# VH-VL binders against q9nrl2r1430to1533, part 50

Target 1, 104 residues: q9nrl2r1430to1533
Amino acid sequence: GGVHELSAFEQLVVELVRHDDSWPFLKLVSKIQVPDYYDIIKKPIALNIIREKVNKCEYKLASEFIDDIELMFSNCFEYNPRNTSEAKAGTRLQAFFHIQAQKL

## First folded at step 21 (VH-VL)

Design m7l
Fold by ESMFold2, look of step 22:
Structure m7l (fold): chain C 104 residues (1-104), chain A 121 residues (1-121), chain B 110 residues (1-110)
Amino acid sequence: as target 1 above (104 residues)
Amino acid sequence: QVQLVESGGGVVQPGRSLRLSCAASGFTFSSYAMHWVRQAPGKGLEWVAVISYSGKDKYSVDSVKGRFTISRDNSKNTLFLQMNSLRAEDTAVYYCARKPSYSRATYFDPWGQGTTVTVSS
Amino acid sequence: QSVLTQPPSVSAAPGQKVTISCSGSSSNIGNNFVSWYQQLPGTAPKLLIYENNKRPSGIPDRFSGSKSGTSTTLGITGLQTGDEADYYCATWDDSLDAYVFGGGTKLTVL
């Protein structure tokens, strides 16, 4: 996409990274730390990867960008039970994302 | 209750082998990655190895790579550590430990009581 | 040397408060959850604190944890003789791709 959309995507990613609940999502899960993760999660993604895709202009539509962000949350909820700090952070950050995404 | 019990420690000469076992009970063993952590006499704790819940993925600290092999038998609720080419610096109490299966978990609960390996000539 | 730095020993009188520090770096304490363990003489480590400041079931609230930057602190109030033990901080290290522990702190209750 256009320069305006790239700026909006970048602004949204920066706001997500700055949010207190971004900690489970900043980078991919370490296979050594969590050796079972990649047996369960087949489409891994994280904020640092999404930010790189924005910088490389890989998102042609806002829906593609939104889909990657929602995939990130879906992976969190699929892997982590609802009572975990990771899933609770995901719930709060997703709610924040939905508010910020109205600006797109 | 959740319990881990290690066995198989002993006194051996350098270059020899030992196989440690860890019997698990009170939880669904096949749902957790399992770890070995060791403690040299009078020293602190050192993480040694992890194995995925299926046993497919195994990782170990560089100081033991090629010498130690972590494995598991989920049908017997048992974790193993095969220790080959043992060195004096491998002398330690060896603990098995469970880590929660969360994407960012960094803590161990519970630990076994430990089994002592002494490597001396 | 341990990746995480703790004082070798601390001491305090019964009923008092003691703190045990643990220093690391941005690749470990700075970006990852910290846990603390109590190791009574001749026993295995026992989890006291997880996720920087949370207590597992059965750990009394006189044990507390905090984290600031690349440092973490275990606090013990109402000190009892039964608290004499070695205490270890632990976390994940992004650069080493490994779990790392502090060198341990021996607490003496005088």
Scores: ipSAE 0.725, ipTM 0.889, lowest interface PAE 0.9, mean pLDDT 92
Fold by OpenDDE, look of step 22:
Structure m7l (fold): chain C 104 residues (1-104), chain A 121 residues (1-121), chain B 110 residues (1-110)
Amino acid sequence: as target 1 above (104 residues)
Amino acid sequence: QVQLVESGGGVVQPGRSLRLSCAASGFTFSSYAMHWVRQAPGKGLEWVAVISYSGKDKYSVDSVKGRFTISRDNSKNTLFLQMNSLRAEDTAVYYCARKPSYSRATYFDPWGQGTTVTVSS
Amino acid sequence: QSVLTQPPSVSAAPGQKVTISCSGSSSNIGNNFVSWYQQLPGTAPKLLIYENNKRPSGIPDRFSGSKSGTSTTLGITGLQTGDEADYYCATWDDSLDAYVFGGGTKLTVL
């Protein structure tokens, strides 16, 4: 049910945040730090935003939650070349997510 | 080889203006955000300003807001810093520096040789 | 005075090892990559270490970087006279929304 799904989403976000490879995704990229970022990424998202959406019960379907997480990774791979630390971390974290998401 | 060469420094009185230039070569200039960093005599490094690859987005440290303007001409591979209403505390060597375009990059490479700005009455 | 705190000076004899500390907070070093720069007398800063412990091409392995918590350390082994310079740590500060530098450390080779 909805309560169980909410709990599952919350738990998964907690696990993602605690993961060693979560550092590129914990918060939105600063416009000052990377002024080019928002010229390229049109739908920015981060784990803190996703966590907030979970807490506000904005996800009615598991697919909606998954879509936001996948968007987060997609943004990372779109902006960062494959050989960057960001992209490598994203690759590992996404793999972890895919395993955990099977429980949803 | 990647290279940055600053110019335009000099000695000016307070309240005057100066325009610095930074000529880039050896890389695709239009693909990188560029920065200005300054160093007062005998002091440390201070970040001054950043401009996006397209020039659309600009930011600067509070102490120079309203007085300094960063800009660029990608057709000429040149970065600029327009400095108005100069103050004594603006006296420094001004470096242009390139920043890698990664979402969590925090370093500069390379740096120009710097150009000296002296503001004194 | 600087957001990142470095010792003003360190010294050692040729061939010795030196370490330069850089202390910050959770909003800067704690959450972000650290870089180190070498500034030889009368020259521009040169990137020495990036992403906490990576060396750019051309930087010898005598130079190393490490990070723990809210602090970072630059290590120099086999000290040479040519290493005499100012060294600066740097990173991004989430609270200030700005790039920040340490106060710099003057390394003297005895």
Scores: ipSAE 0.850, ipTM 0.939, lowest interface PAE 0.5, mean pLDDT 96

Design m7n
Fold by OpenDDE, look of step 22:
Structure m7n (fold): chain C 104 residues (1-104), chain A 121 residues (1-121), chain B 110 residues (1-110)
Amino acid sequence: as target 1 above (104 residues)
Amino acid sequence: QVQLVESGGGVVQPGRSLRLSCAASGFTFSSYAMHWVRQAPGKGLEWVAVISYSGKDKYSVDSVKGRFTISRDNSKNTLFLQMNSLRAEDTAVYYCARKPSYSRATYFDPWGQGTTVTVSS
Amino acid sequence: QSVLTQPPSVSAAPGQKVTISCSGSSSNIGNHFVSWYQQLPGTAPKLLIYENNKRPSGIPDRFSGSKSGTSTTLGITGLQTGDEADYYCATWDDSLDAYVFGGGTKLTVL
């Protein structure tokens, strides 16, 4: 049910945040740090935002939660070339996520 | 080779204006955010301003807000810093610097040779 | 005074190893990549280390960087007279929403 799904989402977000490769995704990119970012990425998202949505029970379906996580990775790969530390971290974290998401 | 060359520095009295330029070569200038960093005599480095690749977004340190304006002309591969209402504490070598376009990049490379601005009465 | 704290000066004899520390907080070094810059006398800063421990092309492996917690360290082995310079650490600070530098360390080769 909904309570179980919420708990599962919370747990998964906790695991993602604690992962060594979560550093590019913990919070939104600063507009001052990377002023080019928001010219390219039109739907910015980060783990802290996703966590808040989970806490507020905004995800009614697992697919909605998964879509936001995938968007987060998609943004990373869209902005960062493959050889960057950000993209490499994203690749590893996404693989981890895909494994954990099968339990949802 | 990637190169940045600053110009426009000089000696001015307080309250006056000065416009710095930075000529870029050896890379696609219009693809990079550009920065100004300054160094007062005998002091450390201080970040001053940043401008996005398109010039649409620009930000600066609080101490120069309202007085300094960063801009760029991508057709000429040139970065600018318009400095108005100059103060003695603005005295410094001004460097232009390139920042890699990665979401969590925190370094500058390369730096120009710098241009000296001296504000004195 | 600077957001990032460096020792004002360090010194060693040629061939020796030196380390330069840079201390920050969770809002800067704790959360972001650190870079190091070498500034020879009368010249512009030059990137020495980026992303905590990576060397740009042309930088010899005598230079190394490491990061732990809210601090970072620049290591220089086989010290040469040409290494005499000012060294600066740098990173992003979330609380200030700005790029920040250390106060700089003057390295003297004895």
Scores: ipSAE 0.846, ipTM 0.941, lowest interface PAE 0.5, mean pLDDT 96
Fold by ESMFold2, look of step 23:
Structure m7n (fold): chain C 104 residues (1-104), chain A 121 residues (1-121), chain B 110 residues (1-110)
Amino acid sequence: as target 1 above (104 residues)
Amino acid sequence: QVQLVESGGGVVQPGRSLRLSCAASGFTFSSYAMHWVRQAPGKGLEWVAVISYSGKDKYSVDSVKGRFTISRDNSKNTLFLQMNSLRAEDTAVYYCARKPSYSRATYFDPWGQGTTVTVSS
Amino acid sequence: QSVLTQPPSVSAAPGQKVTISCSGSSSNIGNHFVSWYQQLPGTAPKLLIYENNKRPSGIPDRFSGSKSGTSTTLGITGLQTGDEADYYCATWDDSLDAYVFGGGTKLTVL
């Protein structure tokens, strides 16, 4: 939407990046590091990509922005068992996101 | 009971080939990406190659790319490293290793005992 | 020529404490989990520490790991002669697109 909405998206993504539990989500998973990842995850996304889409005004609706953030978490939970450090970080960051998103 | 056992090492001249095997037991082999790591005499450890659990995706370090091919046969619980055009620099103990499949995992457990490859004129 | 720098050797007497440092950069230690391996003479590496500071089952708590910024440290207390080994740090490196190991540190127990 509007200029204020895009500024809010930028502020929210910056807060996510600064969060201690952002480490699994900062950039795309390397195919060499984890060769099975892209056989399972068909719509990869990461915070650096979302931030770039905000900067380029590629989100037409707030729901599109929220969907990319939720896709990021969904990918984490699909690939990683819930007892892993990655999934636990995802759970905490997702909870933080839901709190911050209510302020929009 | 979880075990990795390498074989197929030996002494060869430069330009020759060797095929290494790694027999896996005590775990579901087909659920893990598998790796080769090597150690030159008196030197440190060097990551060489990885293969996805299905065998669809394979990657190797630049120094061996085009010469070494990692592969697996999940029906036989066996990992392979085909080493062609061997060079003196490839002289090392070669270990197979298992890595957890998590999206950011960076550690190997277990390792095999290693098999020695010597490339000498 | 590893991108992870370790001292080539350390030594101490039985019962004492040592630390082994491993220095890297933001492309490796700064953004990725670190692991440590013990390699006893003539044997394969064994996982000692994973995810910076966690111990696998069977590793006694006198082995510890820590990470700060782009550096990581392995601590060993109550040194025993059986601890005499080479020790390696390891992680992923974004710039090399590869797993990387430190050059190794030879621990001598006098």
Scores: ipSAE 0.745, ipTM 0.904, lowest interface PAE 0.9, mean pLDDT 93

Design n5e
Fold by OpenDDE, fold request of step 24:
Structure n5e (fold): chain C 104 residues (1-104), chain A 124 residues (1-124), chain B 107 residues (1-107)
Amino acid sequence: as target 1 above (104 residues)
Amino acid sequence: EVQLVQSGAEVKKPGESLKISCKGSGYTFEDHWIGWVRQMPGKGLEWMGMIYPGDSDTWYSPSFQGQVTISADKSISTAYLQWSSLKASDTAMYFCARQTFDYKSGYTEYFDYWGQGTLVTVSS
Amino acid sequence: EIVMTQSPATLSVSPGERATLSCRASQSVSSYLAWFQQKPGQAPRLLIYDASTRATGIPARFSGSGSGTEFTLTISSLQPEDFAVYYCQQYDDWPYTFGQGTKVDIK
């Protein structure tokens, strides 16, 4: 059970990272480039962090893994207006995630 | 175990080109910035630049902008630092370093692991 | 760029004594400050990050404090292996910058 779930998380993260719309989510937003980001977003997260948590077996439940992914998207939509490239990419990637997550 | 292994010492003449490497292992290479640091003989440390292998995002310090090229090949977990035309003043030790993050304490990003260094000697 | 200034340039301390190293930033770097130790012929080793957090495997005798523009690295009881050069480094703004280093040698 746990080993299989871990493998599923690893695979899903790989698929998310390789997706064309992953670019806003690959790494943490740079506070140098976006000075106000961390004034707004209090729980920052990105795919590289999520993958590291997977690698360290920090997700004991699928719900925990899903929660972090959803947090990543919610942060994007909170900070970025709907008409931005980031928000649009996030919308598409989240839709992809929701489909893939059904397999978990 | 996280490791950064750099290519061997180089002895070059002015005007020659050079490309040195830094190979990461023990972690997901594409998920961490790799930085390059210069240390001239008997001197301190200088940040040259850094690259994110996952998307090839690359930052140079102003002093090194246009002087060197930083690149990475994530398929072989390797970052590169190269010169098109070496100068005697390029004689130095060059270190690569991995940037990590503390997602349990504010998600700050800092450099934690370093390569062993590559000595580059440029002389006529 | 943010200029990091360390003091003193050289600190002579006897084994077992406390060593206090200072690092000043030309502008606030919040807590985005790291301390490194370097011995001759070796790569720098991370001691402290985020101004006051010890890196994994770093002895408790090393501690960092400060925020904004003034930072301190303290070695509570200097051990023989602690004689080295110490660098502070800010990562609040690009380019990242090091202090010029403080050499801790034996008194």
Scores: ipSAE 0.909, ipTM 0.954, lowest interface PAE 0.5, mean pLDDT 96
Fold by ESMFold2, last read:
Structure n5e (fold): chain C 104 residues (1-104), chain A 124 residues (1-124), chain B 107 residues (1-107)
Amino acid sequence: as target 1 above (104 residues)
Amino acid sequence: EVQLVQSGAEVKKPGESLKISCKGSGYTFEDHWIGWVRQMPGKGLEWMGMIYPGDSDTWYSPSFQGQVTISADKSISTAYLQWSSLKASDTAMYFCARQTFDYKSGYTEYFDYWGQGTLVTVSS
Amino acid sequence: EIVMTQSPATLSVSPGERATLSCRASQSVSSYLAWFQQKPGQAPRLLIYDASTRATGIPARFSGSGSGTEFTLTISSLQPEDFAVYYCQQYDDWPYTFGQGTKVDIK
């Protein structure tokens, strides 16, 4: 969208990064530390990549931005069992995102 | 657009401390790893370590573990390399480099931009 | 630690000719291989990443190939500004490591 919509994406990403439960999502999972991750997750994404795409105006529609954020959470829930700290953080951050996204 | 500017050349004596800096601009500093590379006079390149400024996740090459400290202050977009006690063998050029990502075909991460280098000379 | 070995140590080439530089890894690094150019008194410049992908702004005369343990950088028509030292670097496993470099000199 427009200039105000792009500013809203920027602010929302900033709020997500600052949230206490952002720690599993700040950067891509390391293939060195987690060797099997990329055998399971074929469309990896993280907040740093999403922020770069916002900054470079690569999202043409709000739905594209929302889809990348939801993909990030979907990857977390696909790789991590529900009882892990990663999945619990994902659940809380996703809930926060849904509240903030309603304002868009 | 993307720029890494390092602090100026240093002339030091063995046993002195030193902290050199690398300031990033033209991108979101906290979202990219910053690595440090040593080049001894007339020699090749060696990775020393890297830091993710967003969460301070820090990795050292084994030969540099315990020999240097890598840190970052994301509020001023600056990464640091420091020695508590310099040796003559620390005489070298030191580069910082930024890691980026290619998400257009296969997700990959690689170092694309480099600082101009900081010459450190350690002699009595 | 993965050892990267470059050959030859020095390559003498006339302007306009093809230069071929080799890099061998002590174990497979898949395609996690970059090539850098360094001129005297300058920082390294990224040429190629992922073994064969040209970095933005790098002239088409530079090309990379290979996978696993053997990699090649080719300069198809050497220009005066291409006389430099070239390094390969693997980023498959930590620590990341460079080859010792190949110096490309004017013949």
Scores: ipSAE 0.830, ipTM 0.932, lowest interface PAE 0.7, mean pLDDT 93
Fold by ESMFold2, look of step 23:
Structure n5e (fold): chain C 104 residues (1-104), chain A 124 residues (1-124), chain B 107 residues (1-107)
Amino acid sequence: as target 1 above (104 residues)
Amino acid sequence: EVQLVQSGAEVKKPGESLKISCKGSGYTFEDHWIGWVRQMPGKGLEWMGMIYPGDSDTWYSPSFQGQVTISADKSISTAYLQWSSLKASDTAMYFCARQTFDYKSGYTEYFDYWGQGTLVTVSS
Amino acid sequence: EIVMTQSPATLSVSPGERATLSCRASQSVSSYLAWFQQKPGQAPRLLIYDASTRATGIPARFSGSGSGTEFTLTISSLQPEDFAVYYCQQYDDWPYTFGQGTKVDIK
């Protein structure tokens, strides 16, 4: 997308980061704190990486941006049991994302 | 252009407090770990700890735990290293460094940019 | 903590020749190993990360190899500007640790 879409991606990432439930997604999961994470999750991603890709203009289509955000949530639900704080935060942030993504 | 600019050299006496700074620019400051590294005169490099400014997640090397405080203010893109009571043995050069990520070759994280260093001299 | 041991402590080589620097870890660090160059009065400069990946802007004469506990930095054609101290650093486990350094003198 053009400069209008990149501004929209930037704004959406900022809104996700500001959300109270962003805490599991701000940065990559630590292999030191969670040694088995990278044995299970094959395509890790986090909001800081997504913001870097927006800043470097690496998303050519809105679908590529949306795919990375959805991958982030999918990883959370794959790794974390349903009743964990991480999975619950992911559910709430994903719902917020779906509302904001309608603006794209 | 990514830059880390540290506060200037300090000359202090034992028992005094000190807070030195590292200001990042040219990137999204809150999205990258900032580490602190000590180099004593004529010696090698020692990792002290690091902070993620986005959530203040802070990790200390065991030999520095309780000896210093690492903090950040993401609203002004600045990380800090702080002593409540300096000792002569704190005389050293202190560097900050930014950790980044390579999401194109295995999603690895590594330190890429360094500040210029802050010389701290503690003497009677 | 993981102890990183570098050898030799000092290396004297002729310009244009190959320099080989060794780094040994006290336990496996897989490929989570970086090499830094530090010139007198300057901050460290990243050369290599992930044991063998050259950082952006680093000349092709610098190469890294190894995995596990044994790592090598090679300077394939030493230049006068390569006089410096070289440090390896593991980032596999806490705390991250540096080797004690290898000083490279141009002979």
Scores: ipSAE 0.805, ipTM 0.924, lowest interface PAE 0.8, mean pLDDT 93
Fold by OpenDDE, last read:
Structure n5e (fold): chain C 104 residues (1-104), chain A 124 residues (1-124), chain B 107 residues (1-107)
Amino acid sequence: as target 1 above (104 residues)
Amino acid sequence: EVQLVQSGAEVKKPGESLKISCKGSGYTFEDHWIGWVRQMPGKGLEWMGMIYPGDSDTWYSPSFQGQVTISADKSISTAYLQWSSLKASDTAMYFCARQTFDYKSGYTEYFDYWGQGTLVTVSS
Amino acid sequence: EIVMTQSPATLSVSPGERATLSCRASQSVSSYLAWFQQKPGQAPRLLIYDASTRATGIPARFSGSGSGTEFTLTISSLQPEDFAVYYCQQYDDWPYTFGQGTKVDIK
């Protein structure tokens, strides 16, 4: 990816992290607190990991970056019922992401 | 380069309060847990607790719950360990450590970088 | 809490010789096991994580093996700078816990 794309990824991750609905996504779910999580979710990911990948320039295409973000939301919706606070937060954050991603 | 730099040695008396610090650099501070480890003189290592600066999520080992307070200020990439009232038995070396994540092989989280340690001496 | 037990307490080895350190967990910790080296007056240094993965910059003479409850750290040919205390640490369950350490000194 280009320098401009990398900067865009960095900025978007910052915006996601700062969003009020980012709390379920800041870090990996604790297997100690949620013992069955990793029995269900096989490709765990969180914003801190995504930011690390951005910082290390591991996203060569915007599609790769978007895929990881979408995976993060997919995991949330797979594990959390629709009426949970996590799922509701995820729904709002994903909507925000889709708007911001248009700038990529 | 990832670095954790801790505050200097402390000499205190029983009953005094103390707050020591651990400053991270070379990485995104708010994205990694910071742990605190106690090492009493001539003894082994003991986990005290850890904090995630990004949301201030804090875990304490049962033995240290209510005995110390762990906090962080992500705006200055600094974690803290504090006592309200020191005891002689708090005399020890205290280390901070960064927890990383291996997202390429299993997404495990382990501690990779350590501060140089802060010696705390509590005596009458 | 999960109790980590290291053996032996002290291991005397000649330079160039093989050193084998053991770590046992009171219950399975899967592969969530790390090894640290600590020299006098210094902070611990990560050697191995996930039971068998060597940390960046760690010489090939250090290797970790095992899973579940039994783990081993091997130093294939002990160098002068390897004389130190070694700790195992589990991060499978909270609170995280260390072994009591094995001191490797000169025979």
Scores: ipSAE 0.909, ipTM 0.954, lowest interface PAE 0.5, mean pLDDT 96
Fold by ESMFold2, fold request of step 24:
Structure n5e (fold): chain C 104 residues (1-104), chain A 124 residues (1-124), chain B 107 residues (1-107)
Amino acid sequence: as target 1 above (104 residues)
Amino acid sequence: EVQLVQSGAEVKKPGESLKISCKGSGYTFEDHWIGWVRQMPGKGLEWMGMIYPGDSDTWYSPSFQGQVTISADKSISTAYLQWSSLKASDTAMYFCARQTFDYKSGYTEYFDYWGQGTLVTVSS
Amino acid sequence: EIVMTQSPATLSVSPGERATLSCRASQSVSSYLAWFQQKPGQAPRLLIYDASTRATGIPARFSGSGSGTEFTLTISSLQPEDFAVYYCQQYDDWPYTFGQGTKVDIK
């Protein structure tokens, strides 16, 4: 950890949010629009929550930050069939994330 | 320190337009829903709608759909409530409120911080 | 839309006494219920969310309970500064809705 690692987490979240394929991940899935989502996904997470945790300095290790990001993608692939726009966006954003995470 | 600061009181005539504002600070503005609540004189609270500034996802209560416009400019951390043609019945106090999330004891979303209110008076 | 009904409409209570406020939903809202306090001329203040969790900085004399359709806010030892109107609000389904309020007058 340290201040450079926390700055790197912040920068990575900014880059993820800016990415064209971030749209399924910006905020938690609405239980009103998708009533069965929380029957299937028990550890929900989204980029807004991850950014809040970065801002509150809750990630002490890079592995903790990476685990939350990977959980976000895992949730997407668990809920969404592979051929959906959401899963395809997840695949592309995850690939982008893996490239950027090498800098951590 | 999270703060929501609303624009000042307004005195208007029927038929005039109006746009009031709610500026958020002390947090990542685009990552939290902002809702608008009306309180008519001597009455209770009623939700008008809410917006997620990060993607402009906007929800209106049915009684306010088509009656107001909710918008946000995340570049200046500001949400807006707007009327194209005010009516005397729009006389009320208007509050903005921020939604947050509790991710430590199960995930829940709720409104925690409120603006100070904007009094709008519409009279002929 | 989910109708929230509060009782009593008004409650007169002496300092040190226990106040009990009720809120009923027209259908189950699970635990997606918040309580707000509003003093005259002020914005609402969050007291309780998730039916029973006190918001940050709220005194321990405020407690919430219930689930489904019936909820209670209890003020265990009423203080003079607790004079206000109290609103319950469900956030289970859109639009979110408030009860009509319970006014607590302090003798």
Scores: ipSAE 0.840, ipTM 0.932, lowest interface PAE 0.6, mean pLDDT 93

